# VH-VL binders against o04291r164to392, part 38

Target 1, 229 residues: o04291r164to392
Amino acid sequence: DANNPAGLLSIAEEALAEFLSKATGTAVDWVQMIGMKPGPDSIGIVAISRNCSGIAARACGLVSLEPMKVAEILKDRPSWLRDCRSVDTLSVIPAGNGGTIELIYTQMYAPTTLAAARDFWTLRYSTCLEDGSYVVCERSLTSATGGPTGPPSSNFVRAEMKPSGFLIRPCDGGGSILHIVDHVDLDAWSVPEVMRPLYESSKILAQKMTVAALRHVRQIAQETSGEVQ
Below, E stands for the ipSAE of ESMFold2; O stands for the ipSAE of ESMFold2 at other seeds; V2 stands for 0.75 times the mean of E and O plus 0.25 times the DockQ between their complexes.

## First folded at step 11 (VH-VL; framework fv_ragifilimab)

Design p6 (at its last look DockQ between E and O 0.02; V2 from the best seeds 0.00; counts 0 for: pae O 19.6 > 2, placed apart)
Fold by ESMFold2, look of step 11:
Parts: structure tokens; sequence; C-alpha cells
Structure p6 (fold): chain C 229 residues (1-229), chain A 120 residues (1-120), chain B 113 residues (1-113)
């Protein structure tokens, strides 16, 4: 059943399992991104996908904020994702395990005037893991996954978000270790061949979304600690 | 259940036009590009073009640019392909096929095909 | 245009034996951006539309039996059926989706010997 809360939780738990296998495991063939400097002042470790469906990027870094605060900041995509036009939460469903399921419609600006902008219809699942980590994971709802049908995409190309999100591990002494996975299929074949690199490059995905998220949270952490002010 | 259902077989004379329809159901029609492919009897597959049903943008195989016209009617989730100035070697089964973000860069759902016969 | 050439045009293979179908592209279909080969294999049984088997040269579509596998890179690709079953009688097509226009091989007819 598409509207059954147990069915939505099943989709959410499967998305969580898939996301974790990408964030901490080898579900994606990761290649470390050349030119990212390790060490003091580095934002963290960034990797991009090789030989996977769609395009993917991940990052791991330290953030001087508590896990729940990191999650709160990153859920507000318009505040940090430059190409994000809007995020509409159409439904909020409490899960029986203390977690939260959200049904979300997201619209993006196009990176070029030669191709239609993309939108997303997703389930976002926020929960605490048994080890104390906090997770926000998200995936598109499609005919294949089940779940309710999203808003019509009359002026957009519906893109697919494969299980993606944030794993936020508390650190001893405060702060968090943040793992980010972005895994999307932007329908690169719906654009002219010359524009396809913008839509099928894991490197561009990392630069525009994955790294941007990590940098944003780290900047807020510095402002909260009074380093900026 | 994702399904593409095409219009029925057509018999045409040389010089006429044919318009094949393809109705999508079980998915958000405007979120997936629609491709048109034909197959002459006993022959391989030949790509005609695709249309983005959201924007209406079209891309044609240059072989068909002057004779093929692809359109959509979003309100009834239906794509159309019209081929004009028909010749006997246009006799083929015409397929619509979906491709998009669900299974990107390839055609994952095909219509049943529409036989178009062009004979004198 | 990228020309896709399949070989052989037809073959007959005994039930339970290995079948091998080759596909060669006139230009590389390997993307330097994401290191993927933009090649798909379809199965087309008599009187039916094509059915997706394999994408990115080697990734099996869900529900496709394990006996189907794809291999190769760049310009040379192979579809292998490890143990031929009666229901595998079909025409098999390769398709590149690296560049427009989209192009298909001419098809390979597979029969039981």
Amino acid sequence: as target 1 above (229 residues)
Amino acid sequence: QVQLVQSGAEVKKPGASVKVSCKGSGYTFTSYSMYWVRQAPGQGLEWIGYINPNSGGTTYNQKFKDRATMTVDKSISTAYMELSRLRSDDTAVYYCARSGSQKPHYMDVWGQGTLVTVSS
Amino acid sequence: DIVMTQSPDSLAVSLGERATINCKSSQSVLSSSNNKNYLTWYQQKPGQPPKLLIYWASTRESGVPDRFSGSGSGTDFTLTISSLQAEDVAVYHCQQYSNLPLTFGQGTKLEIK
C-alpha cells in the first residue's frame, strides 16, 4: 500500500541500509578526489564514484557542532545549496522508532539555459542509530520503490536521488564526524551532448553539492564558536 | 505498473503521413524522456528521436529531421510521432520507449510496437 | 555517427552450452568523465519488443538471470550466456548511448542447435 505508514517505514529502512553501505562501505567504487589537501585546515576527505549507476560523491570531515545541530542545518537545503530553488515538505510522518519520515518535493535551478531544470520527489528519513550516530537519508520515490505519487513535473525533468544523506557521529570531547553521500541520476541524455558533462560528472557533483554542504556546516561551526565574530 | 500502450497498426499509401500514439501509465509521465525507434521487417533497430515531455524539447536523428515530428499531450500522458512523405522502405514496427532517471542512459520500458505498412 | 557491428549475424548453440555474441563500436563508448562504458544489451523474443538485459556494458538489470553477463570496454564488447536455455532463443541487440545519434548493432539471432 502506497500510503501505509508501515510501507513507508519499509522504504525508509531500506534507504537507510543502502545509504550506510555507501557512506561507510564499498557499495560504490570510490576513488579519492585528486587535489583535495589532507591535514590542518582541510575540509576533509572527498571521493567520487567509478563504475556506478548515476553519479556519486562522498565526503568525510570533522565539524565542531553536535550531531542534531548539523542535521538541522543540512536539512535546510536552500540555505547552502546554491542551485536549490525550493524545498517543499508535503508530509511529515512520525516513525514508531522515534524517527521521522518526510515526503519532499525539491526544485533545482538549471546549470545552463540549454537544458530543463531538474526536480526531485523524495522520502527523507531521520533517525538515531544504536551507536548514538544521527542519520538523515533520502531517496526518490518512484514506481519501482512504491510509495505515494509526487507532484506533477510539468516544467521540470524528474531526476532520481538514489539513497543519499548524512551520517553524523558524535566525537569524544564534542563535535561530530560528518559523512556525506550524494548519489543522483540527472538524466544526462535529456540534454545536448555538449552539456552532458555537467550532468554526469561525479567531480562536478562533489564540488557543487557534497563539498558545499561540508564547507557550509564548518563555516557555521566557526561562527558559533565565535571565531568569526 | 509502468506501461506504454501504442496505437494500432496502420496501412498507408506512399506520400501519406502516419501518426503513432504512445500512452504512458503507472509513472510520472513528464519525468522521463520518450524515445522513438523503428524496426523494418527482419532488420535491426533504428533510432528516430526523443522528446522531453516536461519541456517539449526534441532531438531528432538527422536522417528523419525533415519528415518526423514528435509531440506530447501532458494532460493525457501521451506522446506522438508523425512521419510524413512515407515510402515503401518506411514499412516497420514503430516503438516508443522510456528512458530517464530511474534507469538512466538506456531504455527500460518499451511499448508493444505499431506496425506501419506502406504499399502501393 | 558511431557504427555498431555485431558478430555473428546468427548462431546456433546446443542447450546448456555457452553462447557468445560480440559487439564492436567504431569509436570508444567509454566516458572519460565517469569512466563508464555507455553500452546496453537488449533481448528481443519473436513478436515482442526489446527487453533490457545489461547496461553500462556489464551491469545486469534486475530480474535478468545470472547466466547473462556482459564484458568489454572501449570499442569491444561481449554478451555471454553461460548455459543456454530454451527460452533464450531471441535476437540480441547492442546499443551505444555515448553519442547522438543513438545507434544499434544489426542484431544477432540465437537459436538452439
Scores: ipSAE 0.000, ipTM 0.422, lowest interface PAE 17.8, mean pLDDT 85
Fold by ESMFold2 at other seeds, look of step 11:
Structure p6 (fold): chain C 229 residues (1-229), chain A 120 residues (1-120), chain B 113 residues (1-113)
Amino acid sequence: as target 1 above (229 residues)
Amino acid sequence: QVQLVQSGAEVKKPGASVKVSCKGSGYTFTSYSMYWVRQAPGQGLEWIGYINPNSGGTTYNQKFKDRATMTVDKSISTAYMELSRLRSDDTAVYYCARSGSQKPHYMDVWGQGTLVTVSS
Amino acid sequence: DIVMTQSPDSLAVSLGERATINCKSSQSVLSSSNNKNYLTWYQQKPGQPPKLLIYWASTRESGVPDRFSGSGSGTDFTLTISSLQAEDVAVYHCQQYSNLPLTFGQGTKLEIK
């Protein structure tokens, strides 16, 4: 049952629904990130969670790239996520509606040798919505969700990714509106108490991951839009 | 022994429809996506689409999206591809092929092919 | 769409000699995530459906003789038959599965000289 493609699609569709409720709704109690400034330094709207399980961050911004190009860039986490050590796609499964399910093992660097680095075992679902938006959502596979067992977590602390991802809406006249949600539980109790706030901070999550992704895509878009022919 | 057995050759007039069947045996039918590929006389291979036989979800090559319909009947382990509004340039051998969830988008078992001839 | 181009279109090789078929993609089919090339080779004998030979650019399918080998990476790939046998007369197709739509090379007809 755990390797049943119908079961994996069910997990993927629930992850998509939960992600969308966070990205465009109020499933998380969002608070605008303090210190975001308008003008050329502005990357868009950034919010962090106030009172939820785990930690979460959300960003929304305009990018001058087509939705599928944005998705391609952001799926390559090592290219933009500094703490990402490796991403290994162990399985790729067609979803039957043009979508794709990936089973992914991700290892992260730790900021210190005093605590074990985190790893993730996740399902990533990519599909096109009826309104032309492209979505890439991702969540951990656990005993509670079902699905196949991931690689053993030797020398790593298995972290949990709650439904997270990218919603990329095409704009009339070109470009996209990018919505990003990161929602994780990093198992903060496995580190010394003095360091624990670093593993429980939605602001640090936003800075290191959510904002970094949006900045990366916008920088690539600016580099390509400045090219002359 | 894994096998895909297709329906027999058909001769059609322009404007008609054809429905090709593909029966899988020797494996768990719902664990492998079913692909449809055609080969016109003297031409290369052209992908039409694939269907997830468990969910019924389909993905079509855009060229065929408005004329092709892929379906499955899980109870008899059979996939179908229907092509409507046939033209003479639809004359081809039509193949079904499978690929499983651990072997995405390359086809490890092919049916014998179904010749569809469209002539006025 | 990723365009797959094979060379040569036709090839004649003496029995027992080496045959080499090339396939070039218009875009890289190498995934940086898993370092796999999404490239497959099929053999199609006269009057028969295609048969899977090689996947992941270099992995032989079960039951394929070891005289068949695949190599290359990124955009340039090679199918090699180290010692041609009479039963190897066929059209050979490469196929990418990195992006939809799935696309095939135009085929290379291999004949005995």
Scores: ipSAE 0.000, ipTM 0.414, lowest interface PAE 19.6, mean pLDDT 85
ESMFold2 (binder alone), look of step 11: mean pLDDT 93; pTM 0.949

## First folded at step 12 (VH-VL; framework fv_ragifilimab)

Design q1 (at its last look DockQ between E and O 0.83; V2 from the best seeds 0.00; counts 0 for: pae E 2.2 > 2)
Fold by ESMFold2 at other seeds, look of step 12:
Structure q1 (fold): chain C 229 residues (1-229), chain A 120 residues (1-120), chain B 113 residues (1-113)
Amino acid sequence: as target 1 above (229 residues)
Amino acid sequence: QVQLVQSGAEVKKPGASVKVSCKGSGYTFTSYYMYWVRQAPGQGLEWIGYINPNSGGTNYNQKFKDRATMTVDKSISTAYMELSRLRSDDTAVYYCARSGSQKPHYMDVWGQGTLVTVSS
Amino acid sequence: DIVMTQSPDSLAVSLGERATINCKSSQSVLYSSNNKNYLTWYQQKPGQPPKLLIYWASTRESGVPDRFSGSGSGTDFTLTISSLQAEDVAVYHCQQYYNLPLTFGQGTKLEIK
């Protein structure tokens, strides 16, 4: 059964594979955002999805912090994601390979009072790769995936997170290369037609979530200065 | 006030099944997990499983997964737990309980309990 | 499965005195990422269902007298009744909710000396 540790690990490893194919590969048709060019003052490279299920955004940038510190900061979603109301870890499972599986309930604020806020029920998998990279990937648990049933919604629309997360590679010169993928289905058809652009725009997703995460960790790195490798 | 009211005591023979009901009142029934826990005479508490009463999704303790079935009827705010192929060591008080705030896996409101006695 | 072990199995304490009940888990129930201990205490009086006393190891449920307190972290937890009252005669259970299956301690019976 997918409720036991071996079944949860199988879901986690599939999510990891799908996430990596998006972060470093071509599993999504990526289009670079206008005005997000590499350069001395650039935060990094940002791309958005074209013609995929749901909406997706990807970013890649340099951060003057070691990989595990970056992961620690980014796992605390309320600290950087403005619309995040709460993150509750309901269960913590050792993966048996040194990694960790979390079952997480997340509630979001709505950007408008005209539509119900979204919530998420997800599996988050944190592990180290052979090359010293650290990965935090996450995906929704549904009846289709298996795993423990999530908490009931109360005035929320259950949204879907497709395999998403952070790949954090150590740099030879110190610091890290951070890859971010956000891929979600916010159930845009459940909102009034006039509000749908807020829920189906990969550009808005990039601005509110993907770029916000990269900017946040880079700002902390500048303030702490002495934590580079 | 928040209340969980269970069905009355039952006496069963080995091999039979029992279905215990739990009616919730004073709160939004579909907004909280519902748990089932049992307590054999003179023994501790044992978790059987939980159900999301909104979706009907369940999660069972592996010990009971082949014999226990949890369901809900949202129209009457009632949860059910059925245990099949009863044996004498299934004699226990069976409790329903509701999840606490922020929907973690602790139980803040309990039913009064249903004694199920299994004897030949 | 995380095994929860309580000690003592029973104790008798004089009215107005301090009672201490211990609970040990077979593995840590502290998650460092959120700094929370996934531990709950219940009180069960004779013939009654359990009643929630404390969750997150140290947070008192509403309506629970302030003479009840929870402490500890990781694998070792304590329920303390600072001044025992007659109505505190009960069996006390700890429960972890760090992971599934949910598991309870065997219970500690508290009586008046």
Scores: ipSAE 0.659, ipTM 0.862, lowest interface PAE 1.9, mean pLDDT 90
Fold by ESMFold2, look of step 12:
Parts: sequence; structure tokens; C-alpha cells
Structure q1 (fold): chain C 229 residues (1-229), chain A 120 residues (1-120), chain B 113 residues (1-113)
Amino acid sequence: as target 1 above (229 residues)
Amino acid sequence: QVQLVQSGAEVKKPGASVKVSCKGSGYTFTSYYMYWVRQAPGQGLEWIGYINPNSGGTNYNQKFKDRATMTVDKSISTAYMELSRLRSDDTAVYYCARSGSQKPHYMDVWGQGTLVTVSS
Amino acid sequence: DIVMTQSPDSLAVSLGERATINCKSSQSVLYSSNNKNYLTWYQQKPGQPPKLLIYWASTRESGVPDRFSGSGSGTDFTLTISSLQAEDVAVYHCQQYYNLPLTFGQGTKLEIK
């Protein structure tokens, strides 16, 4: 039911399982991006989807910050995602395992006046795994998933976020291994044909969201490296 | 000028149903949540549920889930709340309200209220 | 469910004096990640529907006089009327919107002494 914490937790745990299979497995057919090879001068490993529903991107990199700090930074989406107009948490539900469920409404800017801006209605689940990893995962709530009905989508095109998020593994020497998955369906059919490539490209998704998130948290880590943390 | 106008007072017997209407004007009806709240005489406010008037999606307080039905008619900018199997403790003023923002669950414009009296 | 409890149930205050109404939630309605308190105050004059005064615990709705202010955090909240006017005679309600179901305090009736 829509306002039952147990029902929302079930949706959250299904999203978590699907996200993890994408982040560390082959649930998406991943192709490594050209020029994004491992190395001390690179931001990390970046891959994009082929032949999947919607578009997806994945990144993995090292960050000199502890997992909860990384999660805190990345949950503040307007601070690093250029196209994010607003993020509003409408409901907060404590999970019984020390985690947190948020119901979130997000509005995005459109890149051009030729297409309507997108919005999202999502469940975001934050929790600590048994191995000490921290996870923030997120997925759209729709009539198919259940959960509370979201705000009316007037003057926006409601986009779908498929299970996406951050897996943040602690390192023995300090810092974290950060895995990022973004997986969305932006409803490219509702966009004029000349603009559709901007809404169907997993490479553009990687550049605008996935790489931007990894770059942001790594830059903050480097700015604080000379401090006692 | 945003306004919510509700249907008139009703007197019902136990076991009957009542359907309250709420007509919105001065704003885009399908762009904002619509809430239903009641207030028994001399008592506090109690949330019944809300509806997304664009999609028709609803969310009910568990207390009312098996007796309350919320619907909309977009063509006349009107929301409805029907409460069935009435009993004497359902005597209350029933309000519709909307959010002044598309996102938060607080209510900025309220209807004038509809008194429903349930008596034997 | 989050239970909202107001005190006092009724209050009489002289014109021009300060009125203070308290609201306590059974669990915190502060979300640390966005640092917001999910609390609203309404004013309800006799025979009228509630009117929004304050949201996010301390933000005044447009058109609400400066004499109304909200304060508090977590579980304990206060509505203050700094200099009571005759038109402020009403029942005041707090409401949480931290999670569903939405719940209200029982109301505090404010009268002139």
C-alpha cells in the first residue's frame, strides 16, 4: 500500500538488488568509453550501455573520502548536476535496518527551448551493507511499482529512472571505491526529431551525469587532502 | 484568485453514503494535489487522503481506505470524495484543500467546508 | 503514525501581549540531509476553514503579518504572536508532513483576556 513502510521497503530492496547487478555485474551490456582508460591521470573507468532499455552509464573510481561523506556530497544533486533545477524530498521513511527511504521530486532544465524539460518522481534508498559498503540507490515510482502518487507533471515530461545510484566501498588504506550507475528513459519520442539524439545517447548521459558526479567528488576530496579528516 | 467551492451540507442516516464535491477555479486544476480533511465538532483536523488530479492517482489514510473514494472530473475542474457505511462518529465538516506548491504536503487554499451530519 | 500534541488546549491573552503555542511531535520531523523541519501552522477563525500561516517550521506564508513567527526543531515547535490583535482570536493547528499519514495537532484555542 502507498503509505505502508513495509511496502516501500520492498520496492527499495528490489531497486537495490537490480542496481547492484548493474554496478558490479553484467545486468547491462557495458562498453568502455574511448579515452577513459585506467591510470593515475584518469578519473576512473567509464562505460556506456548498448542494446538496453533506455540509456545507461557506469563509472568506477577511487576517492580519498570515507563512504558516508561521499554519499552526503552526491545526494546534493543540484550542487554538481548542471541541469538539475530542483530536488525536493516530499517524504522521509526510516527503514528498520538503519537505512532511509526518501520520496523525491526532481525537475531538470531543458538544454533547448525546442523540448519540454523533464521531471522525475523517485524513491531513494540509503543503507549500509554488511561488508561496510554504503549504498544510495534510486528508481522511479510508477503505477506499475506502486507507492504514493507523485506531483502532477504539468509543463514537464515525466521521465523514468531505472534502478541507479552509488555503491561506495571502504578501502583498507582509507578512502573509497565509488561505483556509479545512471540508467534512465528520457522519453525521446516526445522530443522533435532534430533533438532526439540528445535524449537517446548513453555517451551524453555519461558526460553530463555519471562523469560529472565522479569528477565532483574527486575534486572535493583533493581540495580537503591537506586537512586532518 | 484561487478558490475552492464545495457542495452544501448533508444529513444522512447510519449506513448511507455521502459524496462531497469541490470545484476549483483561478488556477490550473490538474497541476496541484487535492487533499481531503475532516473536522468533527469541537475536534481537530484529520487527513483523509489526496489525489493527483492529472493522473487520477490517490493516496488514502489507512483509517478510511475501505470506505473513502476520491475522484476527479477534469472537464469541470471538480474533485469528489465519497464516504460509505456512515456512522455517527463520521459527523464532521469535510474540507477540500490544495497545495500552494506542486511539491510539499501542506495546504494553502481550503474550501469553505461541507457539514455532514449522521443521525438516527 | 506521527502524533502531534499541542499545549495548552486553550489560552487567554491580553491585547498587545505575547502569545505562545507549543506543538510536540512523537518523533523528529527534522530531516538532517536537507536541514528542514516538516511542520506547518494553520490559523482557523470561528466558522472558517484553516488558513496557512507558517511552513518549514519558521517560514511565513505571503501576506501573514510579521507578528507571527515559528521556531523550534526536531520534536518541539512554537508559534509566537508577538503582540496580540483582536483579529488573532482563532484556533491554531500544527501539522507534520514528514511522512504519511499527514497528522495535525488537536488545536489550541486563543482568546482575548
Scores: ipSAE 0.632, ipTM 0.856, lowest interface PAE 2.2, mean pLDDT 90
ESMFold2 (binder alone), look of step 12: mean pLDDT 94; pTM 0.959

Design q2 (at its last look DockQ between E and O 0.87; V2 from the best seeds 0.75)
Fold by ESMFold2 at other seeds, look of step 12:
Structure q2 (fold): chain C 229 residues (1-229), chain A 120 residues (1-120), chain B 113 residues (1-113)
Amino acid sequence: as target 1 above (229 residues)
Amino acid sequence: QVQLVQSGAEVKKPGASVKVSCKGSGYTFTSYYMYWVRQAPGQGLEWIGYINPNSGGTYYNQKFKDRATMTVDKSISTAYMELSRLRSDDTAVYYCARSGSQKPHYMDVWGQGTLVTVSS
Amino acid sequence: DIVMTQSPDSLAVSLGERATINCKSSQSVLYSSNNKNYLTWYQQKPGQPPKLLIYWASTRESGVPDRFSGSGSGTDFTLTISSLQAEDVAVYHCQQYYNLPLTFGQGTKLEIK
């Protein structure tokens, strides 16, 4: 039964496995973004998908914050994602292994008046890995996955999040290595053809979401390291 | 004004089924969760489940999963809850209720209730 | 399942006096990530359906008189009526929505002494 804690954990663990294969592996055909080469004053390495279902982006960078603090910041999506209207945690399920499962409803602002805004109904799984890394991964719950039915979306187009999230590895000298994967299907065919690039571009996804997240945690790390002015 | 109006009282014998209706008005019916909750005489409230009226998707309290069936007819803004294989301890007032907003699982508008009596 | 336990089962309070109703959950309904308590209070007058009073443990629903207040966090919650009026004769229920299944307290019957 996918609606009890054991069934939801199974969905969560499958999402975690797929997320990790994207974050540190080659499950997606990643192409490094032009002008995003690593360097001492760059935000990190950014890549976009080439030939995958939906659109995807990945980033990797150093952050001078502890893993749990990075996770706390990034879980508060409205604080860093400009198009995020709201994030509502409707249910919280302890995983029994110290992890936590959330059932989350997210509403986005539309970038144009020509198409309906998107919303998401997702499972978000937060846990500590055996190697000491902290992970926050997330995927949509649909009829195919099972799980509790999400809120009605009569004023929104229900988009799909494929396994996505944050892998946060502690560094011995302090701080963290942050891996981010965003992988979504925004239902681009539901918008007028002139607007479809906004909904089909992995580069736009990277700029609006993946890079924004990394930039935000780096900014907070700077503020935490210095005096608040 | 937002209203939920339920079907009238029912008297049933053990082993029968009952189907309670709940008509919503004054709001967009398909934009809110619909919940079913019952209350045995002099007792507390017991959650049966909820339905997303837009998709028809449901989620049941495990206690009722094999006996309760929730459906909607969105053309007439009406939700239904059917309880089968009735027992005398199913005697209760059955309520429909709407979510307080489109998101959280608390209920702000309740129907007037439908008394279902199961007796030999 | 999260079990909700109310106390007392019934109480009588003089008109104009303070009434307090307690609700305890078998596990915390406070989520640390959003710092919200997933707890709701309902009022159910005789012969009527429940009516929403308070959600998120302490937020008063629109139109609910100021004499009703909710407090507490985690596992222990209180509904307070600061100056009891005749119209407050009802059964009061707490409900958690932290996880599924949704569960209610057994109810507390409040009468005028």
Scores: ipSAE 0.687, ipTM 0.865, lowest interface PAE 1.7, mean pLDDT 90
Fold by ESMFold2, look of step 12:
Formats: C-alpha cells, structure tokens, sequence
Structure q2 (fold): chain C 229 residues (1-229), chain A 120 residues (1-120), chain B 113 residues (1-113)
C-alpha cells in the first residue's frame, strides 16, 4: 500500500502526471498576465488561475543555466522564497528508477499577525523524463493519499499543495526552458475577511512565489556569467 | 525539564494483549512526534512506529502493523501502545521516545522503559 | 530497509585510552541536496534507556562531553571517545533516519580493560 516504497512511487507518479497537465496543458483555466514578467529583457510568460480549486500560477521562461543547476536552486526554497521559514526533509526514498522521493515539512511566515502561519507536509519527486527534461514535482500527503503521517503543527494551519513544481527542458547550445506551476489551497476561510485576499489571490501567489522563483534563477545565471569575466 | 514516564512491568501469557502508557511532562505534548521502540533481552533496538499526538495519525513498522495500536489522550499528555496476540519472542523492554528538535526522526528524550514478559 | 552494522560487537579499552566504534549502513544516508548525514549515536548504560549522544553524524547533543566525537559520511561512520572514563561503560547504538523504517545497529558493548 501507500506506506511502502512502491505505494509512495504510485503517489509520486500521479503527482507528476497532474503537474505536467498543468504546466504544458489546460488542466487549469489559465489567464495570461500582461506586464508581469521577471524583467525588461525577459521573454517569460506568466499566467494565473481562474475558477479552479484553490489558487494557481504558472510561469515559463528561458534561463542560461543547466537543468540540474536550476533544479538545485529551486529545491532550496528558503534561498528564494521570502516567506519560507524552514524546509525539513524528513525522509529520502530512492524511486527505483533513478529518481528520488522526499518527504518534506515546510513552515511559512504569516503576512499578518491576524492569522496563523501556514505549514505543509508534502511528497517531492525528482526525476528525468524520457525526453531528457528534468522535473521536480510536489504535492501534499493527506489521509486521502495515504503515506507517513506528518509532524504535529499546533501553531500552524496545515495548508494543501496540489500537484506543483518545475519542468526544466535543456536547450540546444546551452541553457534551459523553465516551466513553473504553483497550486495551493491556503485555507482562506480560516482568516478574517479583511485579510482573505492575501490567501485567495492567484495574482498575489504569482507575485510572491512563481515570478520570484523565475527572477531568482535569472539573477543567479547573470551573476554566474559575469563572475568569470 | 522534559520527561517521559511509563507504566510498570507486565507479565502476560501467549495470546494476550498488553497496553503500555507513556506520560509526557515539561513540554508541549502535541508539538512533537512520539515513537515506540523495543529491546529484547541482550538484543538491539527495534522501531515499532510513531504517532502524531496532535492529529492521532500513526505510522507503523510493517512487522507490527497487524498487532500494534498506538493512541494518545491529549487531555492528560499520555501516549499508549497496545500489542495484541503476544508471543514469547515479544518479551522485551518497551520504550517511548520523543522526536528531536526541528522534528527529524531521531529521539532526544526516552522513557524509562516497561518490561513486558510473555511466558508459557 | 537500510541495514546498520556495527563493529566490533564488544570492545575493551583501558581508562584514558581512545575507543573507536564503527557503524556501516547498507545504503548511503547522506542526502546530497542538504549535505546532511542522517545518522545518530545513542549511549545506553546498564539498566537505563538510550541517551542521545550525537545527531547528524557529528553534532554533539547539549551536555555531551567533548571527548565524544562522531565522524564519517555516506555509509561509514565512527564514534570516538578520545580518553575513556569509567562512566563511559555502556552499549553504543547507531541509528539511521534517512528512510523508514527507522533502523538501529546491533550495538557495541564498551568495557574497561
């Protein structure tokens, strides 16, 4: 069942399939955002969800870094996500296909003193696709999915991450095409009505997470190329 | 002062059940995982499972999944482990232990142990 | 399951001398993404529960004397007591927490020669 390596792989593969359908397809009703690009020279595209469960954002752009380096940077959430307090990898499971499954506990800072901060208990799956792309996808573990029980969180509201992550395609001649999807349910009903837009807005999600991630990778790429000059 | 205090020794016959208690004090009981580990006489340590005391959610070593039941009573900061269909090779000291800081799966505080003897 | 194997099974060392205990895992317990070794050492004195000694392979728990040190990475780990004291007579256990189920070494009994 889901409490052994074979069951966790099943959860991981389902999360991967759902993530890919969002990243490169129409599983979410995407609305493009005019003017929300990582920078003036960016050729990135940013979209936000309309009329879906939770809130979601997507970005796609070119980065002048190898796929594995991009993955390394983005997996280290505290280094680029301002509101991320901590990330703890509690278990690491080989997937048996060369991929890796992580069980992760994440705590976030709250944007306001009027509501409790959110935390997440997730499975993160990293693997190489048949076409040579590298993927890192992630989704919450719940009683419905099965799997190991997450840590107690008396001071946090347990939020849900729906299948999310990044898909990194290598380019001929170097660099990568990066697709990012963030899809979460922050339990907006648990906060005062005045603060609810911070927890229900896919636009705020895009600004705070999705665009921030793409901008961060591009910044590192520019510093790396200039560092050796 | 963080402390885990367990119930006293038990003597059981094969086929019976035993329920060991573990009372936590000096910390917020519902903020840390609780683990159960046993040690047969002259032998090493064997992990049974863990429980999230806040939600009551559990995860068992597959060896014990059909026979072990872990529960908590949050109102008295007490965890329980019940082992059913006892066999002579279940004779061991049973320990409860709390998760370490930052919540990785190592144990920073252990109970004094409860000897369970299964004979004849 | 990750099998943890300690060596030796028992060890006798003179007071003030160096004691060395080894622990080997059947798989690496080093996670490359965070560069941490998911390995802990416990000390268990006669008639007592285990006591946390070292976590993350080399970090001493608060109150543990400087004479205890942990080293190693990946699959091979060492607990060293630089100058053995009488109160160090115990069984020492390693434990991995890289993967579930959690597993322990069989223990190494340390005695005074």
Amino acid sequence: as target 1 above (229 residues)
Amino acid sequence: QVQLVQSGAEVKKPGASVKVSCKGSGYTFTSYYMYWVRQAPGQGLEWIGYINPNSGGTYYNQKFKDRATMTVDKSISTAYMELSRLRSDDTAVYYCARSGSQKPHYMDVWGQGTLVTVSS
Amino acid sequence: DIVMTQSPDSLAVSLGERATINCKSSQSVLYSSNNKNYLTWYQQKPGQPPKLLIYWASTRESGVPDRFSGSGSGTDFTLTISSLQAEDVAVYHCQQYYNLPLTFGQGTKLEIK
Scores: ipSAE 0.736, ipTM 0.884, lowest interface PAE 1.5, mean pLDDT 90
ESMFold2 (binder alone), look of step 12: mean pLDDT 93; pTM 0.951

